# Ledger of designs, part 4: VHH binders against Tectonic-like complex member Mks1 (Mks1)

Target 1, 127 residues: Tectonic-like complex member Mks1 (Mks1), of Drosophila melanogaster (Fruit fly) (q9vym3r434to560)
Amino acid sequence: KRVSLLLELQEGQNFENPNIHVRYYLKAPANTFYEGTPGVDTMQGATATCRNAGDWRSAHLGHCWQVTLLLEEQHHPADLLHLYFEVISIDSWQRERCEGYAHYAIPLTSALPTDSIRLQCIRPLGN

## First folded at step 1 (VHH)

Design d10 (framework vhh_4orz_3)
Fold by ESMFold2-Fast, scan of step 1:
Structure d10 (fold): chain B 127 residues (1-127), chain A 120 residues (1-120)
Amino acid sequence: as target 1 above (127 residues)
Amino acid sequence: EVQLVESGGGLVQAGGSLRLFCAASGFTFSYYAMAWLRQAPGKRREWVALISSGGSTDYADSVKDRFTISRDNAKNTVSLQMNSLKPEDTAIYFCAKGDEPWFGELYDYWGQGTQVTVSS
């Protein structure tokens, strides 16, 4: 079975540094392979840097990409595609800082909503 | 496959220092944030320190000003310098890829860890 996903990172909110970009990493479940495109890695990448401005800490990313997965016959319906996101800010001294991580799991054999999904970023803080 | 191998742990007196190392393979090291986490006997695993792909660092409040995380992209290594060690720092220390979840029960992408024991 062939499954094509069109993914969009729309916006980030509540980031106080002026410049952000988002790095993404997709982890396929067992018995699943991804269809490569020459010169493009769709299972990992990064958005362009977006400046937080206007509505206060709202960053409009608008980053779209397509992922195509090939599922073997042994693929279990409960197996999930895991999406990991890391939000990186750049300060006034051009130093990169991790603002947080977000995770979302997609069931590959279920009907998916077309609505936008909001993910809460988790900062790796000891408090 | 992702492989992370921790080293540098040992027994040290309170107030002493240790330096931990993590050798990484199986991914493009320079693209990813790296972290150190620890698990003390009878306690939950906790995050300790983070270094971004660009070199920015962050620390848990319990270790701020005592620990320093650094990376060497040419050698695919991340290090943790631990100074002014306290008995409360006694734990198994693990390194992790930053793009993976920080919480949860699944440890498939973690190394065996390295034991740090701080005697009082």
Scores: ipSAE 0.000, ipTM 0.133, lowest interface PAE 12.3, mean pLDDT 73

Design d2 (framework vhh_4orz_3)
Fold by ESMFold2-Fast, scan of step 1:
Structure d2 (fold): chain B 127 residues (1-127), chain A 120 residues (1-120)
Amino acid sequence: as target 1 above (127 residues)
Amino acid sequence: EVQLVESGGGLVQAGGSLRLFCAASGRTFSDYAMAWLRQAPGKRREWVALISSGGSTDYADSVKDRFTISRDNAKNTVSLQMNSLKPEDTAIYFCAAEIYSDYEWGYDYWGQGTQVTVSS
């Protein structure tokens, strides 16, 4: 069975540093395969670094990619595709800093809502 | 983790046959589902055949009835028998295993692939 997903990282909001990019990686259920595209990393990758042109706390990413998964014959309805995101800022001196992490899980038996999903980023307190 | 090495590719005339091999090393092989994928220049990577850890198989419509996937757990190998080859089958063929990593970036494409060229 083949499942094809079109994914888009639309924007980041309310980060302390306005110049961000997002790294993503996807973890498929056991006994699941994926298709790759040359020059596009479907199961892991990164958006371009975007500056907050116009809105001081908004970064427009507009990063779109397709993921095609191949499911084993007896896959379980509870099997999930896990999406992990790491938000990274870059300062004027080109130093990278982790701003936070976000996670979302997709059931492979039903489509995602067409409306955008807003994820809360978390990072450790303290340092 | 598992390491995969493909072999068996070559040049063949349309209507001919080739057998590809994927040798696994590193960790336990028998618990993985295995697949063959291919990529022609300028095209997307596409799936062609899959065999589960339990031995069930599935094939893309473009290769159904021409290709046969099999595994030998005692030798840690997966094979793809390709019959009635067409010029459209020209591609680099890759062996892939299921994801087995609780906290790593998600990839199970390990080898450089093996080139298959089918002349008309």
Scores: ipSAE 0.000, ipTM 0.118, lowest interface PAE 16.5, mean pLDDT 70

Design d3 (framework vhh_4orz_3)
Fold by ESMFold2-Fast, scan of step 1:
Structure d3 (fold): chain B 127 residues (1-127), chain A 119 residues (1-119)
Amino acid sequence: as target 1 above (127 residues)
Amino acid sequence: EVQLVESGGGLVQAGGSLRLFCAASGSIFSIDAMAWLRQAPGKRREWVALITSGGSTDYADSVKDRFTISRDNAKNTVSLQMNSLKPEDTAIYFCAAPGYEYLDEWSYWGQGTQVTVSS
C-alpha cells in the first residue's frame, strides 16, 4: 500500500525568542519503505528561520513537504509514523538554543487528519 | 557508530576551576550544535551550555559569566571551562548532541563526568 502525506509546519506560538526554526525527524514503522528525491531527505530536515518583527507571539513557518511511504500488504494495527520536532531559537548574536521538543504519531491504517493539529512542546526541567 | 566520552571532572573547593572535555567519534560534528547538560542528586537533567558548529554560544542563567564552552572541530572536541565554582554546581556533567530518538533525551549522550564542589 502506498501512503502519501502532505505535511505542513504552520506556526509556532508563545516562544520567548523571536527567531525560530524547527528541525524534524520522521520514523517509519518496521518493514516500511519510503520514496526519496535525489538530494532531498523527506524523513528529516529543517524549516527556514522565521522572525515576526514587532510581534513575538507567533512565528510563521509555512514549511510544506511530501512524504511517500510504501507499506507491506499485511498491516499491523499499531503501525505508526512518528514525527519528532525540535524548536530552535537564534538570538540577535546568532546563538542557538533548544526551545522544546514535540512528538506526534500518525496511525497509517486510519483516516488521516485534515485539520491543523496543535502540539505541546516539552523542555527538560532546569534551574 | 557515534560515541561521546567526557573527562576532566573531579573534586574542587568553592571558588575553584575545572575544565571538562568531550571527545566525539563518528559523524556527530555534522550536527549543528553540541551541548553540556548536568544532573544534580535528586534533580532532573538541565541544560548548561550550547555551542553551534560555527562557534556561537549560549548559557543557562545559573552559569552565565562563569562557564565558557568552546569547540575544536579539527579534533572533534568540545570543552567547558568552569570558573568560580559553587557547591550548587555539584552534578554529573554530560556532553550531548541533539536528536529525536528519545523525546526527553538528546540522541547522543556520553556517560558523564562527576564534578563535586566542596564548601
Scores: ipSAE 0.000, ipTM 0.103, lowest interface PAE 15.9, mean pLDDT 69

Design d4 (framework vhh_4orz_3)
Fold by ESMFold2-Fast, scan of step 1:
Structure d4 (fold): chain B 127 residues (1-127), chain A 119 residues (1-119)
Amino acid sequence: as target 1 above (127 residues)
Amino acid sequence: EVQLVESGGGLVQAGGSLRLFCAASGFTFSSYAMAWLRQAPGKRREWVALIYSDDSTDYADSVKDRFTISRDNAKNTVSLQMNSLKPEDTAIYFCARDFEGYYTSEDYWGQGTQVTVSS
């Protein structure tokens, strides 16, 4: 079975530093292969750096990509594709700081989400 | 130009061990993930083991804890150590290259090496 996903990172909100980007990592379940494109890694990547704006500190990312997964015939219905995100800020001296982590899991053998999903980032210090 | 040549197959008794080798050429070996697949008589091909360019590994449930995949980037080889072999492991074993780091149906495959496990 072949499953194609269109993914979009739309925006980040409420981060204290003006310049952010998001790094992402996708982890496929066992007995799953990925369909790649030369020079393009669809299972890992980063968005362009965007400036936060306004009182709501919204960064508009608009990062889209496609990932195609090849599932073995014995793929279990409970197997999930895991999406991991790390929000990184950059200061005026080019130093990177982690602003938070987020995670979402998608069942590959059931109906996929059709609406935008908001993920709560967990900060490294939890304070 | 891309070449994958498997070796190390043979006849072995149940409970025995074999080590398979794959010699790769024609591409930058260290930049690609490598996989082992197998096809038993009358059955579809199935994936058994995968090693990424960073040396992390994944295994199919049917072979987990019995098989170990490894690579040697200096020699452009990937190998599969098979322990505690069972008759149901009888198959032709294939080496495959991930396309730019990910497996696809267009990946380059070798001719395979036959493994027969007798009861």
Scores: ipSAE 0.000, ipTM 0.103, lowest interface PAE 17.1, mean pLDDT 70

Design d5 (framework vhh_4orz_3)
Fold by ESMFold2-Fast, scan of step 1:
Structure d5 (fold): chain B 127 residues (1-127), chain A 119 residues (1-119)
Amino acid sequence: as target 1 above (127 residues)
Amino acid sequence: EVQLVESGGGLVQAGGSLRLFCAASGFTLDYYAMAWLRQAPGKRREWVALITSGGSTDYADSVKDRFTISRDNAKNTVSLQMNSLKPEDTAIYFCAAHEYDTWGYFEYWGQGTQVTVSS
């Protein structure tokens, strides 16, 4: 069974530094494979760097990509695609800083794209 | 202190092999998924290989059939066997641990180990 997902990172809000980008990493459950395009990795990547503007602590990312997964017969009803996000800021001295992490899980038995979801970003602890 | 320490990097000729090691201290890896990521100068960090706590593996298309990730929970280590190395594999390689059963996960990172592949 082939499942196609269109994903969009729309915006980040309430970050102190004006320039951010988001790195993402997708983890498929066991007995699930993803389709690759030569030279393109859809299971991990990063958005372009954006500045906080408009609302004025909102960074507009507008990053879209498609993930196509092949489900084996052994998949479980509770199998989830896990999306991990790391928010990185770049200051005026070009120093990168991790602003936090966010996670979301998508049920692969659901074929519907969902409305926008707001994720809470958690800062690293003790690092 | 909690830390991940990479080793095994170095200079190698194109077509050569290297084996990277990641050792964890201050915590146990048993319940963590482990990943290798790399970052070339001026580029974004990119994922290379993943091994789940249960031992399932996954690889970036650029390295599949050339790289192999494995874990040894008794020794609290993860390794990455890199074969048929190309100049494009030149990067700092990082080991990372992900705890899947958290909302807004906590991630541990090593300092990285340099891999340089000459032509």
Scores: ipSAE 0.000, ipTM 0.130, lowest interface PAE 15.3, mean pLDDT 72

Design d6 (framework vhh_4orz_3)
Fold by ESMFold2-Fast, scan of step 1:
Structure d6 (fold): chain B 127 residues (1-127), chain A 122 residues (1-122)
Amino acid sequence: as target 1 above (127 residues)
Amino acid sequence: EVQLVESGGGLVQAGGSLRLFCAASGFTFSNYAMAWLRQAPGKRREWVALITRGGSTDYADSVKDRFTISRDNAKNTVSLQMNSLKPEDTAIYFCAAQRYGTLYSPREYDYWGQGTQVTVSS
């Protein structure tokens, strides 16, 4: 069985630096394989800028990509596709800083909502 | 130790056929997806065909309807039947194994064979 997902990273809000890059990683459940290259699995060049003058906390990304998954006959209906996001900021000296991580798990055998989902970013303690 | 050993490569004229074999050892073969990838001179490796643990197959558009991948878990082998060969099929063909994840990216494979040369003359 082939399942195709159309994913969009729409925007980041309330980050101190509006120059945001997002990297993502897909973790396939057991007996599931996915199509992609390292460049697709990492959203290279997905950057955020202020949407409006004076609204520096609202950074538009508008990055879309498609993922195709192959589900084998041993695939368990309760198994989830995991998406991990790493938010990176770049300052005026072009130094990268990790702003946080987010995670979302998708069931592949149920009808998926088309609504936008808001994820809270967390960062490791002491970093 | 892990080994993947390819065989069956050679020289063939356009329109001919070849069958490649890959013998695997040193890991639980039935738990891995298997694939064939190829590399032409001066080019990066590209994916050609795959077969999952459950037996599902997929093929690159350039080889669809000409190539067939199959596996034999009792013998720890995967094979690639190549029909209607074209000069542009000339490449070194690699057998590769992947436990989970993307099967279409050459950089994601866990284990690789040494490769076998296929040359198709016109």
Scores: ipSAE 0.000, ipTM 0.172, lowest interface PAE 12.1, mean pLDDT 72

Design d7 (framework vhh_4orz_3)
Fold by ESMFold2-Fast, scan of step 1:
Structure d7 (fold): chain B 127 residues (1-127), chain A 120 residues (1-120)
Amino acid sequence: as target 1 above (127 residues)
Amino acid sequence: EVQLVESGGGLVQAGGSLRLFCAASGFIFDDYAMAWLRQAPGKRREWVALISSGGYTDYADSVKDRFTISRDNAKNTVSLQMNSLKPEDTAIYFCTAEVDYYGSGSYEYWGQGTQVTVSS
């Protein structure tokens, strides 16, 4: 079975530092193969850096990519594609800092939502 | 010359309210997260509340739902509305700018503080 997903990171909101980008990593279930070009990593990557400005420190990322998965013919309902996101800021000295993490899981054998999904970022504060 | 000037402290009965103000100058206020910290007699300084340049707020568990931090970028001020005050809120309250990033815990600029005393 062939499943093609068009994914878009639309925007980030309320992050402290003005320059952000998002790194993503996708984890497929066992015996799932991705279709990609050598040198083009559809299962992990990063958006361009965007200025985080305005009342809510919003940044329009508008990063789109397509991932095509080749699934074995008998997938379980629990077979999920995991999406991991890390929001990175860059300061005036070009130092990268983690602003937060987000996670979302997509069932590969069920109907998918067509609406935008808002994810809460978890910040590693309070060490 | 970075200056932070706190005001609004005083003596209040338990259950009362106070509003603290901090006037900032000498830096680009809009670019900095602002925080309130306090120091009780014989204790180390404790973080109370923080507001990012974009308006995101965070609070210590001890003051959550009782205190509200806000900022007015046009006036270069940050304020702390303190409701349902308890004797354990007695402290000198300091305004500071978080110089690194929101939640870093790195505060470089400090005012003289404003005394809050809550009687039982």
Scores: ipSAE 0.000, ipTM 0.090, lowest interface PAE 17.8, mean pLDDT 71

Design d8 (framework vhh_4orz_3)
Fold by ESMFold2-Fast, scan of step 1:
Structure d8 (fold): chain B 127 residues (1-127), chain A 122 residues (1-122)
Amino acid sequence: as target 1 above (127 residues)
Amino acid sequence: EVQLVESGGGLVQAGGSLRLFCAASGFTFSEYAMAWLRQAPGKRREWVALITSGGETDYADSVKDRFTISRDNAKNTVSLQMNSLKPEDTAIYFCAVTEYYWSGESYTFDYWGQGTQVTVSS
């Protein structure tokens, strides 16, 4: 089975630091292949850095990419594509800080969402 | 315009081998996934093998471990090496290109050649 996903990281809101970018990592279920573009890894990457703006400290990311997966015939209906996100801020000395993590799982053998999904970021347990 | 030209078919005895070729033109070949499909007399077309733009491959269970799909981006060709052929493999074999729509739907195989006949005798 061939599954194509168009993914977009639209915006981040309510982060303390003004300059953020998002790193993403996609984990496919076992016995799944992904279509690569030469020189581009679609299963992991990062958005451009955007500053927080507006009343709600929003940062417009507008990062869009395509992921195409090949699933073996024996794939179970419960097989999920896991999307992991890490929000990184950058200070004036170019030092990075983790602002939070988010996770979302997509069923690959059922109907996919067509509308935007809002994820809550969980901050690391380190003080 | 997209053009696909299949070749390499013929008559072979059971247990034999054949190699099919597809010459593609009219699109940026290296950016698209390519597939082989087949249609036996009186039956629906079925997908046989697929190779992505990145070189990942997948095969139908009926041909797994017997068929190998490969591509040559410098020549804009996709090939299907068929080993241990069975009478059940008798069909017209078609080369197809996958086209993506930005609606979030799965790829579709819209472009087909004339096909190449493979006949496997017992």
Scores: ipSAE 0.000, ipTM 0.094, lowest interface PAE 19.7, mean pLDDT 72

Design d9 (framework vhh_4orz_3)
Fold by ESMFold2-Fast, scan of step 1:
Structure d9 (fold): chain B 127 residues (1-127), chain A 120 residues (1-120)
Amino acid sequence: as target 1 above (127 residues)
Amino acid sequence: EVQLVESGGGLVQAGGSLRLFCAASGRTFSSYAMAWLRQAPGKRREWVALIDTGGSTDYADSVKDRFTISRDNAKNTVSLQMNSLKPEDTAIYFCAAFPRSYYKYPLDYWGQGTQVTVSS
């Protein structure tokens, strides 16, 4: 089965510095194949650094990309696409700082997700 | 369009060795990364070994240190040397080609594969 996903990182909120970008990494189940696009890596990437241009407490990212997965004829309900995010800020001295990590798993054999999902960012004690 | 034909499978006793071959025809072989995948009865297909256009290799943990993948661009072939075979290695083995943009995620594979049976 061929499954196409359109993913969007819409916004980040409640970060100390609104000048953020997000790095993402996607991990597929072992027996999943991907349809790639020449010159584009859909399994990992980064958004542009957002400058505060609107709502004072939010960074508007608006980063969209498509992932197409090829599933074997037989697959398990536990087949998940894991999405990992790292939120990085840039301060006035041009220093990068990790603001936190977020994770979400998409079931590949279930109904489509809701319009928007809010993820809590976790920051380790040692940044 | 690349056409691939696997060969070299057979019956072997546990602890034995086999060498599999994949012959490619059609498009330019040297521009593709090559992989070996396998599918055992009642199990899912899994990748086993990968060799890129520059000759760098990667292996699945289950076969690391036992299997060696190599390629010969002059002959348009990729081979898999399998040592210390286990009954768990019994499967149909397929070769696959993919462009650089699909690295680590084999997309295209062709052929009926070659059967490897390891008796205990």
Scores: ipSAE 0.000, ipTM 0.143, lowest interface PAE 12.8, mean pLDDT 71

Design e1 (framework vhh_7b18_3)
Fold by ESMFold2-Fast, scan of step 1:
Structure e1 (fold): chain B 127 residues (1-127), chain A 119 residues (1-119)
Amino acid sequence: as target 1 above (127 residues)
Amino acid sequence: QVQLVETGGGLVQPGGSLRLSCAASGFTFSDYAMGWARQVPGKGLEWVSYISSGGSTEYQDSVKGRFTISRDNAKSTVYLQMNSLKPEDTAVYYCARDEYYGSGWYDYWGQGTQVTVSS
């Protein structure tokens, strides 16, 4: 069975620094294979850095990519594709700072939502 | 299905107290660490506190000594007792389930509850 996902990171909102990019990592279940394309890693990557002119409310990313997964015949129904996101800001001195983490799990045997999903980002404060 | 439902938010005067509750369903609550985060107006998400499945707790420095996280496994509920509230504690507070305690990866979030501290 083949599952093809078109994923889009549309925007980030309410970050202190509007100069952000998002790094992503996708983890497939153990009984799932992904279809690779030479020179393209669809299971991890990063968006371009977005800059808003003083608008802290939204950073428009518009980053699209496709992921194609091959499910084994005896795929476990509870197995999920895990999407992990790290939001990173870059200051005027090119210093990176983590703004937050977000996670979403996609059930591969169920219909996917067609609406945009808003994920809450979190990071521990420095100890 | 996993659900997290926050209650207990509201309007309170500086120096007051509120207790937030998060009712969890759809999973074995006692196996998971739980936490609270807040969205401060004009800022990104800020981690507030978490509690491990074993009951160990941690707090961000600005709330240490004022806030207390606790859990009741029999009721599948996590609580945030907020004392000596300050205007800067005004935020939407979110309950979250930590898939990997100590790594900061949260796999499920509640809808949030508004806390306003003003005179």
Scores: ipSAE 0.000, ipTM 0.098, lowest interface PAE 16.8, mean pLDDT 72

Design e10 (framework vhh_7b18_3)
Fold by ESMFold2-Fast, scan of step 1:
Structure e10 (fold): chain B 127 residues (1-127), chain A 119 residues (1-119)
Amino acid sequence: as target 1 above (127 residues)
Amino acid sequence: QVQLVETGGGLVQPGGSLRLSCAASGFTFSRYAMGWARQVPGKGLEWVSYISESGSTEYQDSVKGRFTISRDNAKSTVYLQMNSLKPEDTAVYYCAAEYQFGDYYSDVWGQGTQVTVSS
């Protein structure tokens, strides 16, 4: 079974630092393989850095990519593609800071939402 | 062959209680931090609770005072005791193990168990 996903990171909002980018990593379930785009790793990457500026403190990412997964016939109903996101800012001294992380799990055997989904970023757990 | 298996979900009335269990196998359980996250259809996956390898706990603000996470290293099991359940707690609950100390990234997720809180 071949499943193609079109993913878009649209925008980040309410981050304090002006320059951000988002790093992402996708974790496929067991018995799942992915097809890479030549010269591009589709299961991990980063958006371009953009300004978190304007009246609404929005950072426009507009980062789109395609992921194609090869699933075996005997997949469990709960087999999930996990998306991990790290929001990173850069200050005026060129120092990187993690602003937070977000997760999203996509069921590979069910219909997907076609509208935008808003993810809450949270700070790392554990001290 | 690392596995996490959640049990204990179900249908419950508002104000009721449920206890979720997550049985781990294929790794040295006592060396990993464990957590629970939940996903409502159409929304992202959000962390609910965390317990470190040493037993320190943290909770999402919306569940503080209502939920309790605990672990039993001898049984390789993590638990989530959920009290005073609200309709807003309706979600698929996932057990997770964290491999990377100091990171918020989790390499191991369970299959999930459905919790429905309805009148």
Scores: ipSAE 0.000, ipTM 0.117, lowest interface PAE 16.0, mean pLDDT 71

Design e11 (framework vhh_7b18_3)
Fold by ESMFold2-Fast, scan of step 1:
Order: sequence, then C-alpha cells, then structure tokens
Structure e11 (fold): chain B 127 residues (1-127), chain A 120 residues (1-120)
Amino acid sequence: as target 1 above (127 residues)
Amino acid sequence: QVQLVETGGGLVQPGGSLRLSCAASGFTVSSNYMGWARQVPGKGLEWVSYITSGGSTEYQDSVKGRFTISRDNAKSTVYLQMNSLKPEDTAVYYCAREDWFEYGGYMDVWGQGTQVTVSS
C-alpha cells in the first residue's frame, strides 16, 4: 500500500517570542519505506523563521511538504507515523531557545484527517 | 483539569533498574493512548514507548526488550519499567497523554518530567 501525505504547518499561536521557526521529524513504523528526492529529506526539516509583523499572538508559517510511504501488506492497527515538532525562538544575539514540543501520531491503515489539527505545544517548566 | 505527575527517577548504576510512575488526574487513563518520551541533555525530544487504550504497546528500537510500559487503571497510573539501564538512557523522562480519535492520536498533556541518571 502507498500512502501519500501533504503536510502543512500553518501557524503558531501564543508564543512569547515572535521570531520562531518549527523543526520537525517523522518516525515511520518498522517495515515502512519512503520515497525520497535526492538532496531532500522529507522525514525531517525546519520551517523558515517567522518575523512577526507585530501580531504577537500568531506566527504565520505556511510550510508545506509531501511524504510518500510504502507499507507492507500485513499491517498492525497500531502502526503509526509519529510527527514530532520543536518550536524554536531566536533572540537578539541569534541564539536559539526551545519554546516547546508537540507530537501527533497518524494511523496509516485508517482514514486520515482533512481538517486542520491544533496541537498543544508543551514546554517543561524551567527548561 | 487534567494533569500528569511523574515519579521514580534517580541515580542508578549501569545494568540497574528503575520503575517510573505517572499519576494521572482529570481523565480516565484506560480511555487514552499514554506514552513516555525522554530528553537527553543537549539533544531533542525522543519518543520511548506508548500503550494504546486497547493495551497494545510499542517501543523505540534502542529500548525494546529492556523497557516495559504498563498501566493500572484502578490507580490511574502508567508505569515504565526500565531494566538493563545504559549511560545513554540518561535523560529527563516525560509522561504524556494522547487523545485517540478516528483520524489518529495527538499529544495534548505532558507531565513535569523526572530525571534519570545512569552513571557509575
């Protein structure tokens, strides 16, 4: 089975620092293959840094990419594609700080969402 | 309303064992996917394990055969039994809840974390 996903990181909301970008990485279940383009890694990457225009509540990311996975015939219902996100801010000294993490797991053998999903970005207190 | 509290971290020798506990409140543990993630100092967040509402479990390759996730529904608690610990298992461990729905799960609640240090 061939599963093609068009993924979009649309926006981040309610971050204290307006200069953010999101790093992502995707972990496929065992015995899953992905199609690649030479020089392009679709299973991990980063958005451009959003330079907020003064709207501190919303950072427009608009980052799209496509992932194509090839699944074995015998698939378990618990076989999930894991999407991990790390929100990074950049300070005035060009130093990166982690603002938080988010995670989303997609069952590859069931219906996929067509609507936008909002993820809670969680940061351990004091980190 | 919902919260997760991790306990059980500490210092242990290589080859030792620890059991982490995650006390949940404000929701029913058995109705949700529950998982553990860890953050090694200087590295990003790494998924360790999850248990589905149906009781199925999955593990990251580096911990398969050494770690076991389980739950006690009556106590609203999730456990991570860690055996044969290695120095590279040193990390802050986080308990997390995933809301299961028709399209899939997402991580929406995290605990404060518990430090595990594997050193001689």
Scores: ipSAE 0.000, ipTM 0.120, lowest interface PAE 18.5, mean pLDDT 70

Design e2 (framework vhh_7b18_3)
Fold by ESMFold2-Fast, scan of step 1:
Structure e2 (fold): chain B 127 residues (1-127), chain A 120 residues (1-120)
Amino acid sequence: as target 1 above (127 residues)
Amino acid sequence: QVQLVETGGGLVQPGGSLRLSCAASGFTFSSYAMGWARQVPGKGLEWVSYITSGGDTEYQDSVKGRFTISRDNAKSTVYLQMNSLKPEDTAVYYCAKEWYDSEGYYFDYWGQGTQVTVSS
């Protein structure tokens, strides 16, 4: 079975730093292969750094990429593609701070939603 | 070839304890920070704890005083000792490895995850 996903990181909201970027990591179920050039890791990446626009709280990422997965015939309905995101900010002194983590799991044997999904970022709480 | 393998999850009653282990290979373990994150069913990923290459630790507020992260560089293993477990600690727990490059610091590899269920 061949599954093609068009993924877009559209927008970050309520991040109080002027510059952010998002790191992503995709983890496929066992016995799943991605279609592409051998040796190219298409399952990890990062958006470009962008400034918060408008009222300082909205960051327009607009990062789009395609992943095509080849699923072995023995895939279980509970097998999920996991998407992990880490939001990183950088201040005027080039200091980086983790703004939060987000995760979404896609069932590869079920119908996929077509609407945008809003993920709440969980941030480390120092004390 | 970086690999992170979590073990130690399971079913435990409220107030119980579990120790999670993450065996790492394919990189110089002692040079990188390691962390734990968890996914509660139906919710996003939540950071739990972090340990630097120098041994400094940080914890999410909800687990402070109950969870302890540690590492054994000779065994290339990071641990999460979980005490006084609560039903809300039920989640899949993931081990994560730090990376850095010209764009900054982030977690570049995550393990398979191990299920922790806290219920009577």
Scores: ipSAE 0.000, ipTM 0.142, lowest interface PAE 15.8, mean pLDDT 70

